# Designs tried in a protein design chat: VHH binders against o26223. Part 36

Target 1, 191 residues: o26223
Amino acid sequence: MKLLWTSQHIKVTVHIDGKVSKMDVLEAIKTRRSIRKYQDREVPEELIDKILDAAMCGPSAVDERPWHFIVVRNREMLEKIPEVHPYGAMVKDAPVAIIVCCDSSLEKIPGFWVQDCSIASQNILLAAHSLGLGAVWTGVYPLEDRVEGIRRLFSIPEHVIPFSVIPLGYPAENPGTRDLFDPDRIHLEKW

## First folded at step 3 (VHH)

Design a38 (framework vhh_8pnl_2)
Fold by OpenDDE, second read of step 4:
Structure a38 (fold): chain B 191 residues (1-191), chain A 119 residues (1-119)
Amino acid sequence: as target 1 above (191 residues)
Amino acid sequence: QGQLVESGGGLVQPGGSLRLSCADAGFTFSNYDMAWYRQAPGKERELVARITTGGSTNYADFVKGRFTISRDNAKSTLYLQMNSLKPEDTAMYYCARKPFEEIVGFDYWGQGTRVTVSA
């Protein structure tokens, strides 16, 4: 029985009206795209709070919750981020960025903090998308130059590791939807 | 990255005075809010005093006018003048810097300087 996966085109009706229509989780996951162009529009603090709340709801190894967040709105600082992050050019155009960090002193099992911060970062992306914002994950860790650059720029303590920079804003582009399902990546019971 | 370096701690008698210093060699000192924290043995770290980039100051309730936080931006140095010291002020004192105005949950810390108040 060939399960014909009919690609149901989930029409994301972005109701432009001021009511943040709650996007269901599967829709958010499937329709999320990296957004690197933003409108000249401020992001309300309330939305950032919701995004950060979502960021802290992910699981972590042994519930260690090692994550910290820097919310950056200062234009000068946003403009400096690309100087230490070569692929962070879009950050200077965003009204706000979130830097996800790990406090190593909170780590209970070595190495799992990467997973924890990844989960937090992805939740930020999904939450942003669900709220009508665009975002992109720009990796900092494990590239030493980027880690140290961000550390210096934001005077981050040595025991704290910057992990990702996520610019956020109202999207000024629409990359469209994509189907990333690949049945060849699915293995039943064994490889 | 530059490190915060505290100094000025020591042993004093009750009623005595100390002046703590914190040298900041890491970044533009004037761009950051600064603070002093302390941690007594077996206790949690607590805020003692804060000073903003604009020079506004806040103090913990236990300070009661005995301590004064100040900053010299030209020297990139934070100070804590402590007068009328009490035995309960015995602690490791830490200099802290807020890396940015919208930080959630952490400061940049020095190694600390020990203050002991004993008769």
Scores: ipSAE 0.000, ipTM 0.225, lowest interface PAE 13.9, mean pLDDT 87
Fold by ESMFold2-Fast, scan of step 3:
Structure a38 (fold): chain B 191 residues (1-191), chain A 119 residues (1-119)
Amino acid sequence: as target 1 above (191 residues)
Amino acid sequence: QGQLVESGGGLVQPGGSLRLSCADAGFTFSNYDMAWYRQAPGKERELVARITTGGSTNYADFVKGRFTISRDNAKSTLYLQMNSLKPEDTAMYYCARKPFEEIVGFDYWGQGTRVTVSA
């Protein structure tokens, strides 16, 4: 897999399906929703490459950048994820899933890999949304049974920690938008 | 865990009605899918009814046509209107919230309200 480094282009043409959505950053953040129902339609590799490029662009503690990603398209493997993740039932219906992992050998400062992988996971969700896809973060770390189940299922080495499983596809549901602004959580100058 | 508070349970005769309420004191009530579950003695918890943030409803076959789930986002309250109650409806009824934007998958439960249908 090779990332296509195309800068200064607003639209990307893919062989199967048209154009990406034009959405500003604030609108993407405010309108992104967890999507758990997907169309029976494959996601082009070019879109996955763009999502993974975005995932790797997040800030990282001491620039350790410990993330590795497993891209799963194999139907049999996707169907086995619910066996080791009790809330991952929707993964078997997704055309593709990304497993975000931490390679502990890349860790430069203890514990911050969790933030690094969280940022990467959120960037995957935002990038997917900006490209007209839907996705959901299904949590793996720090739940020991899920970590070991996913590790075994995907032959992940002991020095690598599976962090999240993110199924994605073209959305088959529209949960609408949320109004989440709460001024009571904002303190000026002091608590 | 004390944010969901169920009420409205009680003793009622077969054919009677009860209205259950679940108060969620959170500002974010409107952002959660809400559900009613029940658990009879010696049985597993089972879904009774669900309502999405957009107001779409889903019912278990054994309550369809008799129970109605609804929500009042301004009051942060979930309701279950139960009509034509049967002895087999006797159970502890639990309010559950399932935040649509969450990463763990845990259901958040209330403490429950008891419904007994007996002559």
Scores: ipSAE 0.386, ipTM 0.743, lowest interface PAE 1.4, mean pLDDT 85

Design a39 (framework vhh_8pnl_2)
Fold by ESMFold2-Fast, scan of step 3:
Structure a39 (fold): chain B 191 residues (1-191), chain A 119 residues (1-119)
Amino acid sequence: as target 1 above (191 residues)
Amino acid sequence: QGQLVESGGGLVQPGGSLRLSCADAGFTFSNYDMAWYRQAPGKERELVARITTGGSTNYADFVKGRFTISRDNAKSTLYLQMNSLKPEDTAMYYCARKPFEEIVPFDYWGQGTRVTVSA
């Protein structure tokens, strides 16, 4: 007996045209995982541009959109991030990282910049995943030591607050999927 | 400070076996990737083995074929079966809940359990 290998594809077809099923929004949300191991491959600038476009499309309180982004490709700079971020060791091995920042001068409603930057960060993770990349959100704000460390390392002005560091690249690990649905957290009509 | 409690360490002769256990008091044990690390005197902590939520396993080259990592989600317990122990396996062994999907990880290390393989 011989071993045969098969491949399966899900296609949406009509009698004339066939389409390969692309990752839809729900699939992207459910299958996104934090990726901390990356291939030794450059990420094209075009993909970074698409990711940042998606980041800026998030909802924002009173449409203040206070986010700014630093794109870091310089190996020496990436290698210094673990010195100021204890859980950022994987950043030095990533081909690129995005630092999500808040420009406080753009803030219209006090405090909502945290939600704004969280939304931008999650959009970066989802967009990266949808484009075949892997990424992980490493927390900076509100940990004062990390905020000041990142600020110093990247010459960030005092009125700008670094919020998250997101390394990304082509994934070198596949952690698989998780089932996180918990119906006990859903309350009908009342608590 | 950790939420993980390791047990099962001890003194054994070369060629012996030990089974380490790690109990996680966390409600959502089944949703976390888990790992065993070790630290020998005067050395840094190193990864020994990891297991994903789906049961996929990875091992350090120095333990492949000798150690087996496993989990029991119903008991919220992680195991490390150690066979053919060598003096160089002498270390404190730590259970770690991997900071997977965590934006701000804090201590997920247990107190450790000591393994001594007599030379």
Scores: ipSAE 0.161, ipTM 0.552, lowest interface PAE 3.4, mean pLDDT 84

Design a4 (framework vhh_8pnl_2)
Fold by ESMFold2-Fast, scan of step 3:
Structure a4 (fold): chain B 191 residues (1-191), chain A 119 residues (1-119)
Amino acid sequence: as target 1 above (191 residues)
Amino acid sequence: QGQLVESGGGLVQPGGSLRLSCADAGFTFSNYDMAWYRQAPGKERELVARITTGGSTNYADFVKGRFTISRDNAKSTLYLQMNSLKPEDTAMYYCARSPFEEIVHFDYWGQGTRVTVSA
């Protein structure tokens, strides 16, 4: 049997909402779950700043860092997201959402912006989890109707591509754990 | 891909009940979050209900109190108990593993099971 929290013994101390929490990087990666139910509780701006700092620390192709972020706290705007994103129903109940965007004018190598923005999105999910928050990735690109819907809703310029919408908040659910390690997907030296 | 097989759909009168099943031939069913989605004619596919590995459930507002999602890890099967069915519940119903991403594509999912609520 594999233990989901084996890395607990090498925890890093973090301070969240006046409480001490310990979670090392491997534990954060292994215990992060998609959270779609949120407490009716405001997320402090300081935590959003930390999450966005972590997002921008991700690697990018030839260090192009093409990402821009829109932070949405306005209730009316959050309630409109499900109208243009059919799988974003939970966003209307979140206290805040981050829209990850690519500024195509910053792209140095064709096509890698998708990977860059995927990395930034995952860093947002991991950082949120490490800070005691829950979040979920909802995809926008490459679905043209969602891209244009989000662009129009948030006045995003044509050279900027909305990539993902990530609602986040204090979790109101505990989905439990997953054991995803599959040694059959690991090939030594050759396929 | 064809390792998720939906069944249990059919024609039912308003106010009736149906139980949908989703059989997962995958190796470790208990390791996956499971969900039911539906798609009505002319509409986008939408989440109906979700159940996590920890047993937490989540329901779309339009089915709360009428539908119940459950799982049987020993049988590698997901269920959706549908009560008090309404004509607006008419749709093709699909099951999914590990809904990290809420983007769905028809070619990725199985055939689904059709539910028709009419006289």
Scores: ipSAE 0.005, ipTM 0.382, lowest interface PAE 10.0, mean pLDDT 83

Design a40 (framework vhh_8pnl_2)
Fold by ESMFold2-Fast, scan of step 3:
Structure a40 (fold): chain B 191 residues (1-191), chain A 119 residues (1-119)
Amino acid sequence: as target 1 above (191 residues)
Amino acid sequence: QGQLVESGGGLVQPGGSLRLSCADAGFTFSNYDMAWYRQAPGKERELVARITTGGSTNYADFVKGRFTISRDNAKSTLYLQMNSLKPEDTAMYYCARKPFEEIVHYDYWGQGTRVTVSA
């Protein structure tokens, strides 16, 4: 059934306590899309809490978990993000944004914080989608001008590195579906 | 090599007009949001205007009322009509196709087209 591979929620996943989940993990992964247009609706803080919980559940090199998060709801602050991020124009129209940061003092293996913060960013996107929200990852690190612009705008300490800015809200667009499976990229037993 | 080809730039006097074109070959043009960016000497690259697949437009404050972005899906072509040009509009202009999963920037394709506004 190809219907199960769309943005429609799957209502047949049951947890041990008998509660039904609206979307399973495979559906969330396959139907998530970058969303840059948002409804003029507030996102409840309970949904943000669930998203941040999911962000912190990612694997981390030597369990360093270097991620910190800034939740931005202030309209004036959201409107200033495009001034320091050339491709973040949609952020000013979002009801909320999450800034994913690395506290470099928590880093145990040089460079692996990038993977850690990438995992946290992807978990935010998947969790948002599973909860009926739309989001997009706007890149900050490793672009030095964006890193310093975001740091200055949000008073981020020098030992903390802003990694990504993720605006989110209820989606006001539907970009459709994609079939990205490419068997030529799969090698059996040897290259 | 790129699949976006910008044209229509040139030298124009202050108060004059130019129409930029961007031809898209090899992609499904109608499925992508499109944008015009510019980079002036000594300045950062900046967004000028966007147009969605449905025709919704958004403009930078410094060009509102003077520039008009439009698209022709049948011809796979993006346009920027520039009126009341100012010396501050002098820049290399790039068209960009926005893939819906891109996380860093728009795909910049081609060499751009140069616009010079001077007497």
Scores: ipSAE 0.014, ipTM 0.289, lowest interface PAE 7.9, mean pLDDT 83

Design a41 (framework vhh_8pnl_2)
Fold by ESMFold2-Fast, scan of step 3:
Structure a41 (fold): chain B 191 residues (1-191), chain A 119 residues (1-119)
Amino acid sequence: as target 1 above (191 residues)
Amino acid sequence: QGQLVESGGGLVQPGGSLRLSCADAGFTFSNYDMAWYRQAPGKERELVARITTGGSTNYADFVKGRFTISRDNAKSTLYLQMNSLKPEDTAMYYCARKPFEEIVHWDYWGQGTRVTVSA
């Protein structure tokens, strides 16, 4: 039997300035949207620290946890990202970006680092959303030109692979809510 | 205007065939030129084939005689019939609306469908 979904499971606290200061996990997952327009406001270092704490809490294959993070606040560096990432134009307008990387020397099982870094990237997006920020995952791996461009721009060693670039800021757009539940994708007992 | 959704990709041996589909929920499908692009790993996206609102077709030299683009305006669906597939055809295939010559904006492309040609 299906359990009833209740709004009591979804807890939202909105600050007087319009920030969402608290929400439960299901609400965060369901209401998170990609945000590509940001207010001209700095993001406090404390919030970045909380986001990175959350990023490192994901499950990892054989607990290898190969992720490393580069935090970019320098305007000149942010403005150079679109030169090596053709769909990263919004990064130049963000107050900060996080580059998610894999240290291949920490890899214990071949290929699972992609899933590990995907988990870290999603945790960044969810944590940012829960703290009243907007963010977007811009893909780097497996596009070799983007991987090499980002590597050169940020002096990333050869054994470290840049996976994603995630600009963050206070949102200057509201794309609205999606209803994505599709029962045709659920199979009971058998395919 | 609706999102584009590609399907029909898969793994085939050299010389095989696949048919790709692109569904567009947008009301104005019949008013747009449509195109198929592809992107091999680590490469830029390149134009494969284009079809106008009137049905005129244009193909990249590397697929001429092997691929056929077509559209069904009643179903708001674009197709790419791929014959005599080669390892070099291995790529993600994307459909796009083309109201102004070249469209590279993500809003007008779907997630893509992967084609792998391997012995």
Scores: ipSAE 0.006, ipTM 0.109, lowest interface PAE 10.6, mean pLDDT 81

Design a42 (framework vhh_8pnl_2)
Fold by ESMFold2-Fast, scan of step 3:
Structure a42 (fold): chain B 191 residues (1-191), chain A 119 residues (1-119)
Amino acid sequence: as target 1 above (191 residues)
Amino acid sequence: QGQLVESGGGLVQPGGSLRLSCADAGFTFSNYDMAWYRQAPGKERELVARITTGGSTNYADFVKGRFTISRDNAKSTLYLQMNSLKPEDTAMYYCARKPFEEIVHLDYWGQGTRVTVSA
């Protein structure tokens, strides 16, 4: 009978000049869902700027911050992504996509760029959600065919590695809520 | 590891009924949207019905009102109740897991179950 999940997790929306969704960090993390259906509405550049600012605020190994971002709004380019990414069909219907890349010339310690770019990708998803947008992380690295396809499509140089493609827009679906807490995965003091 | 296993197909007369089942050994069945597809010889697979984790359903126009998709999360099993079967429903029927929160998707298709509707 207890509605503990529902009673503790309330969204607050404040209208200023545009819509601003305010939610606490735990609520944002728990209510973010992958969104693959988007409204036929443009996303303002100022919101993309806020999302990319948040992406760059993540921790990185030895503060190497190896990420670079490609912002794609060109419809013809968005429509070509599914040709090189088998699970990127939704990208052609998005008003914008962000490609998260690693510039390997910025690496200070080998291999940790994967974690750095994962952190940046998750920050994009959370920031988008907090701003009333929906997004989904479509995996590129380490799948060689996808890496090569995205590199060729966007003229990405050899020393830069495309990591993820994240379409985003105003959501046209609501997947609902979930509860994934599993205490069997928590070990006290020892394994 | 989860493998999708379809069953319940067979030969049936026009107007008859069949209930298809799709068993998934994975404990995470409740986390996936599920779907039934069908494929006639020489055709690509077409969506028949889908059901979300929350239980909302969607049907192709050609089966609307005749087929019912349902799930039993406790048994990790997806069902398709097929009523008023027509010769045009003759196909191999497949179940599939749909994308949820995966960063990388793998197509989890079963081997299919054959449905033949003929006199």
Scores: ipSAE 0.266, ipTM 0.625, lowest interface PAE 2.5, mean pLDDT 85

Design a43 (framework vhh_8pnl_2)
Fold by ESMFold2-Fast, scan of step 3:
Structure a43 (fold): chain B 191 residues (1-191), chain A 119 residues (1-119)
Amino acid sequence: as target 1 above (191 residues)
Amino acid sequence: QGQLVESGGGLVQPGGSLRLSCADAGFTFSNYDMAWYRQAPGKERELVARITTGGSTNYADFVKGRFTISRDNAKSTLYLQMNSLKPEDTAMYYCARKPFEEIVHMDYWGQGTRVTVSA
């Protein structure tokens, strides 16, 4: 049996095989918000796998795909992140976090790994939102103290650079949506 | 970028003055709006003063003309100069970084510094 609902123009179709269709891509982009409060509820591995698949589908410079990901579920490790990331206090309360890293040995064009890892990070945020989860991007690179702190905590080798920490879980807050469209930032034909 | 560390609190008589400091060991202090909050006994935590990256200030009505918020970006330090202190100013004072886009979390507070104004 299949169930179909609509809510705030978001259509939800639930299949017995566990497949869910929630929103189109533009709706996901426009309604995604940073979520920093999470339910005390496990995130299934299947959802993490879908999120990481989406992360790796991002474009990268000369197809270098330099990203590596650390999935952290260990409570003691999550509780240590705020000690090295001053704006990562919410991470200790999340059921899981993804650390986005760059393996510099995979880099083909110097410096573009930052863009590659930014793209992967955004895909994680959008995929999480589309699956009914909440997440927030917390910056690591280029802040040297955070880079070295995260490296030490997770035994990250010197040729790998931690880029971002993204805690995620089922949301325990609903901040509403933002209207950010500014036509003054759009120039036709020339500056 | 490190922990927020408040200091400068203490016991003072009505009409006295104190200067609070908030040290931020970060490289990005100059990129954030900063604020002072307080929590008085039996009350909710409330905004006292705010300062933007550009130096614009905003004050709660109950401190206007008595308190001055300022920042030193070179020292990564936020200040609150408190003059003409009143017993009702007794509270734990906290510094906070304002949300910067979706990167910074407002619930990340220092441990605070205690101000007691004895009658």
Scores: ipSAE 0.000, ipTM 0.134, lowest interface PAE 14.8, mean pLDDT 82

Design a44 (framework vhh_8pnl_2)
Fold by ESMFold2-Fast, scan of step 3:
Structure a44 (fold): chain B 191 residues (1-191), chain A 119 residues (1-119)
Amino acid sequence: as target 1 above (191 residues)
Amino acid sequence: QGQLVESGGGLVQPGGSLRLSCADAGFTFSNYDMAWYRQAPGKERELVARITTGGSTNYADFVKGRFTISRDNAKSTLYLQMNSLKPEDTAMYYCAAKPFEEIVHFDYWGQGTRVTVSA
């Protein structure tokens, strides 16, 4: 067995695959959509490494950075996720999934790990989109049955909390962009 | 605020028509794919018709040419126009919002509206 997704250099002088996407940050944020249908096509480990690098670049409470990530490519394991996550049926059809976890032993301020892991999850979605992939955040925490199901399935220690399961792949659907700006939610100077 | 509420069901004779509505104040239908399902006595819920955010429609074979799904985003209302009704159309009809940009999704079902087509 070989570990094919061993992390490469995060900062490289020359891009090894030669493909460059010119998506602005605002465009990425506004055009990202949840993708639940994927092509039968492998996602290169280089792209997963870039996505995980982006995930770890988010802010965290007192810079505690409590994130751990499980990268799942094994088809048998992906097929078992819907057994413990009723709305994770699409995961079995994805070429890869990332499980975002919190190591509670790294927490410096109680309770902020939820925000930390939310930031990491959103960065995964945005980074995947910027690289031409589609992904969806399927919620795990704080639903106790899902937390314990995922923990058991992936042999996650008791001090580590599975937060989200994010399947990803090359998209096989193309939903339109949303226009969600609501000025009634903006208050000037005071409520 | 918000939950799906179906209306427009009733008793009708074979060959008759009914228009079902599904409304939810504050639920922006323009952001969701919407669907109508039905459940006949002793059977599982089955898809009747769906409409995407882009306006594309899809129908079950047993209603093609008789039923029309539509949406009015300004009124946040989903419709099902049912023509040429048959006794086998007798069922409880439910509307549902399909998963979209939710990090936690549940099957959003309305309470249902009953359609009875007399023999």
Scores: ipSAE 0.247, ipTM 0.617, lowest interface PAE 2.6, mean pLDDT 85

Design a45 (framework vhh_8pnl_2)
Fold by ESMFold2-Fast, scan of step 3:
Structure a45 (fold): chain B 191 residues (1-191), chain A 119 residues (1-119)
Amino acid sequence: as target 1 above (191 residues)
Amino acid sequence: QGQLVESGGGLVQPGGSLRLSCADAGFTFSNYDMAWYRQAPGKERELVARITTGGSTNYADFVKGRFTISRDNAKSTLYLQMNSLKPEDTAMYYCAKKPFEEIVHFDYWGQGTRVTVSA
């Protein structure tokens, strides 16, 4: 189905340390974590629309923008995802999942749809985090068994390639903090 | 990525002790929650103990008070100190990396190290 109310305009605020505040971009990038445990709480369509708006704002090769999205809220369908995606068990517990797809008929330059859909997937994760939600990217492409399993389960046509499955919801876990900056990976002027 | 290599298993009498080690050849150890599992003959693999990147630990009821999980991030090594061993602890012991930030996860298991508790 199509999302309802995609043209809604709202002000979104993230709760940090029990206070209402807005997360800046660097903070969102640094504090986003993969979340695999979700509260038994519905995610409003308004927030999904905001997330998908953000997903479509990513750059794409020669502005091809080949992405399509399937929003899955049906519990029986969510429960079937682990049958075709061995590391997607957490999807059963999520109130909603987004499947990021590439429509190959929209591709203008060969192969760059992978980068396009990767950017869209990361924007979904960051947007969800900024809105107080948790999400995780479960990889589909290029693992052919997962691609074909997801295609069959959601009646995806042959010219469309399922790229990622992203369950999301209000987080029921806090995995803590990470320090990942590695100066040995930075080369000045030359390798 | 890096291969997990378990060591330290062996034959001990009931009441004895062993220290298992799990070396991660890759440079990702400090980023992962780590766990010890065991599989006894004819049984399914079961969780023994887990340790987070921050050092928080969780133990299965059947080993609480007897086993201690620890990690040394500088050496990329996971440990399991096993005290007051029982015949029921006889199993192949495996270490594992837990899902983290990877977009594609595979089971990161070693070959295991055998622990036999008998006379």
Scores: ipSAE 0.237, ipTM 0.597, lowest interface PAE 2.6, mean pLDDT 86

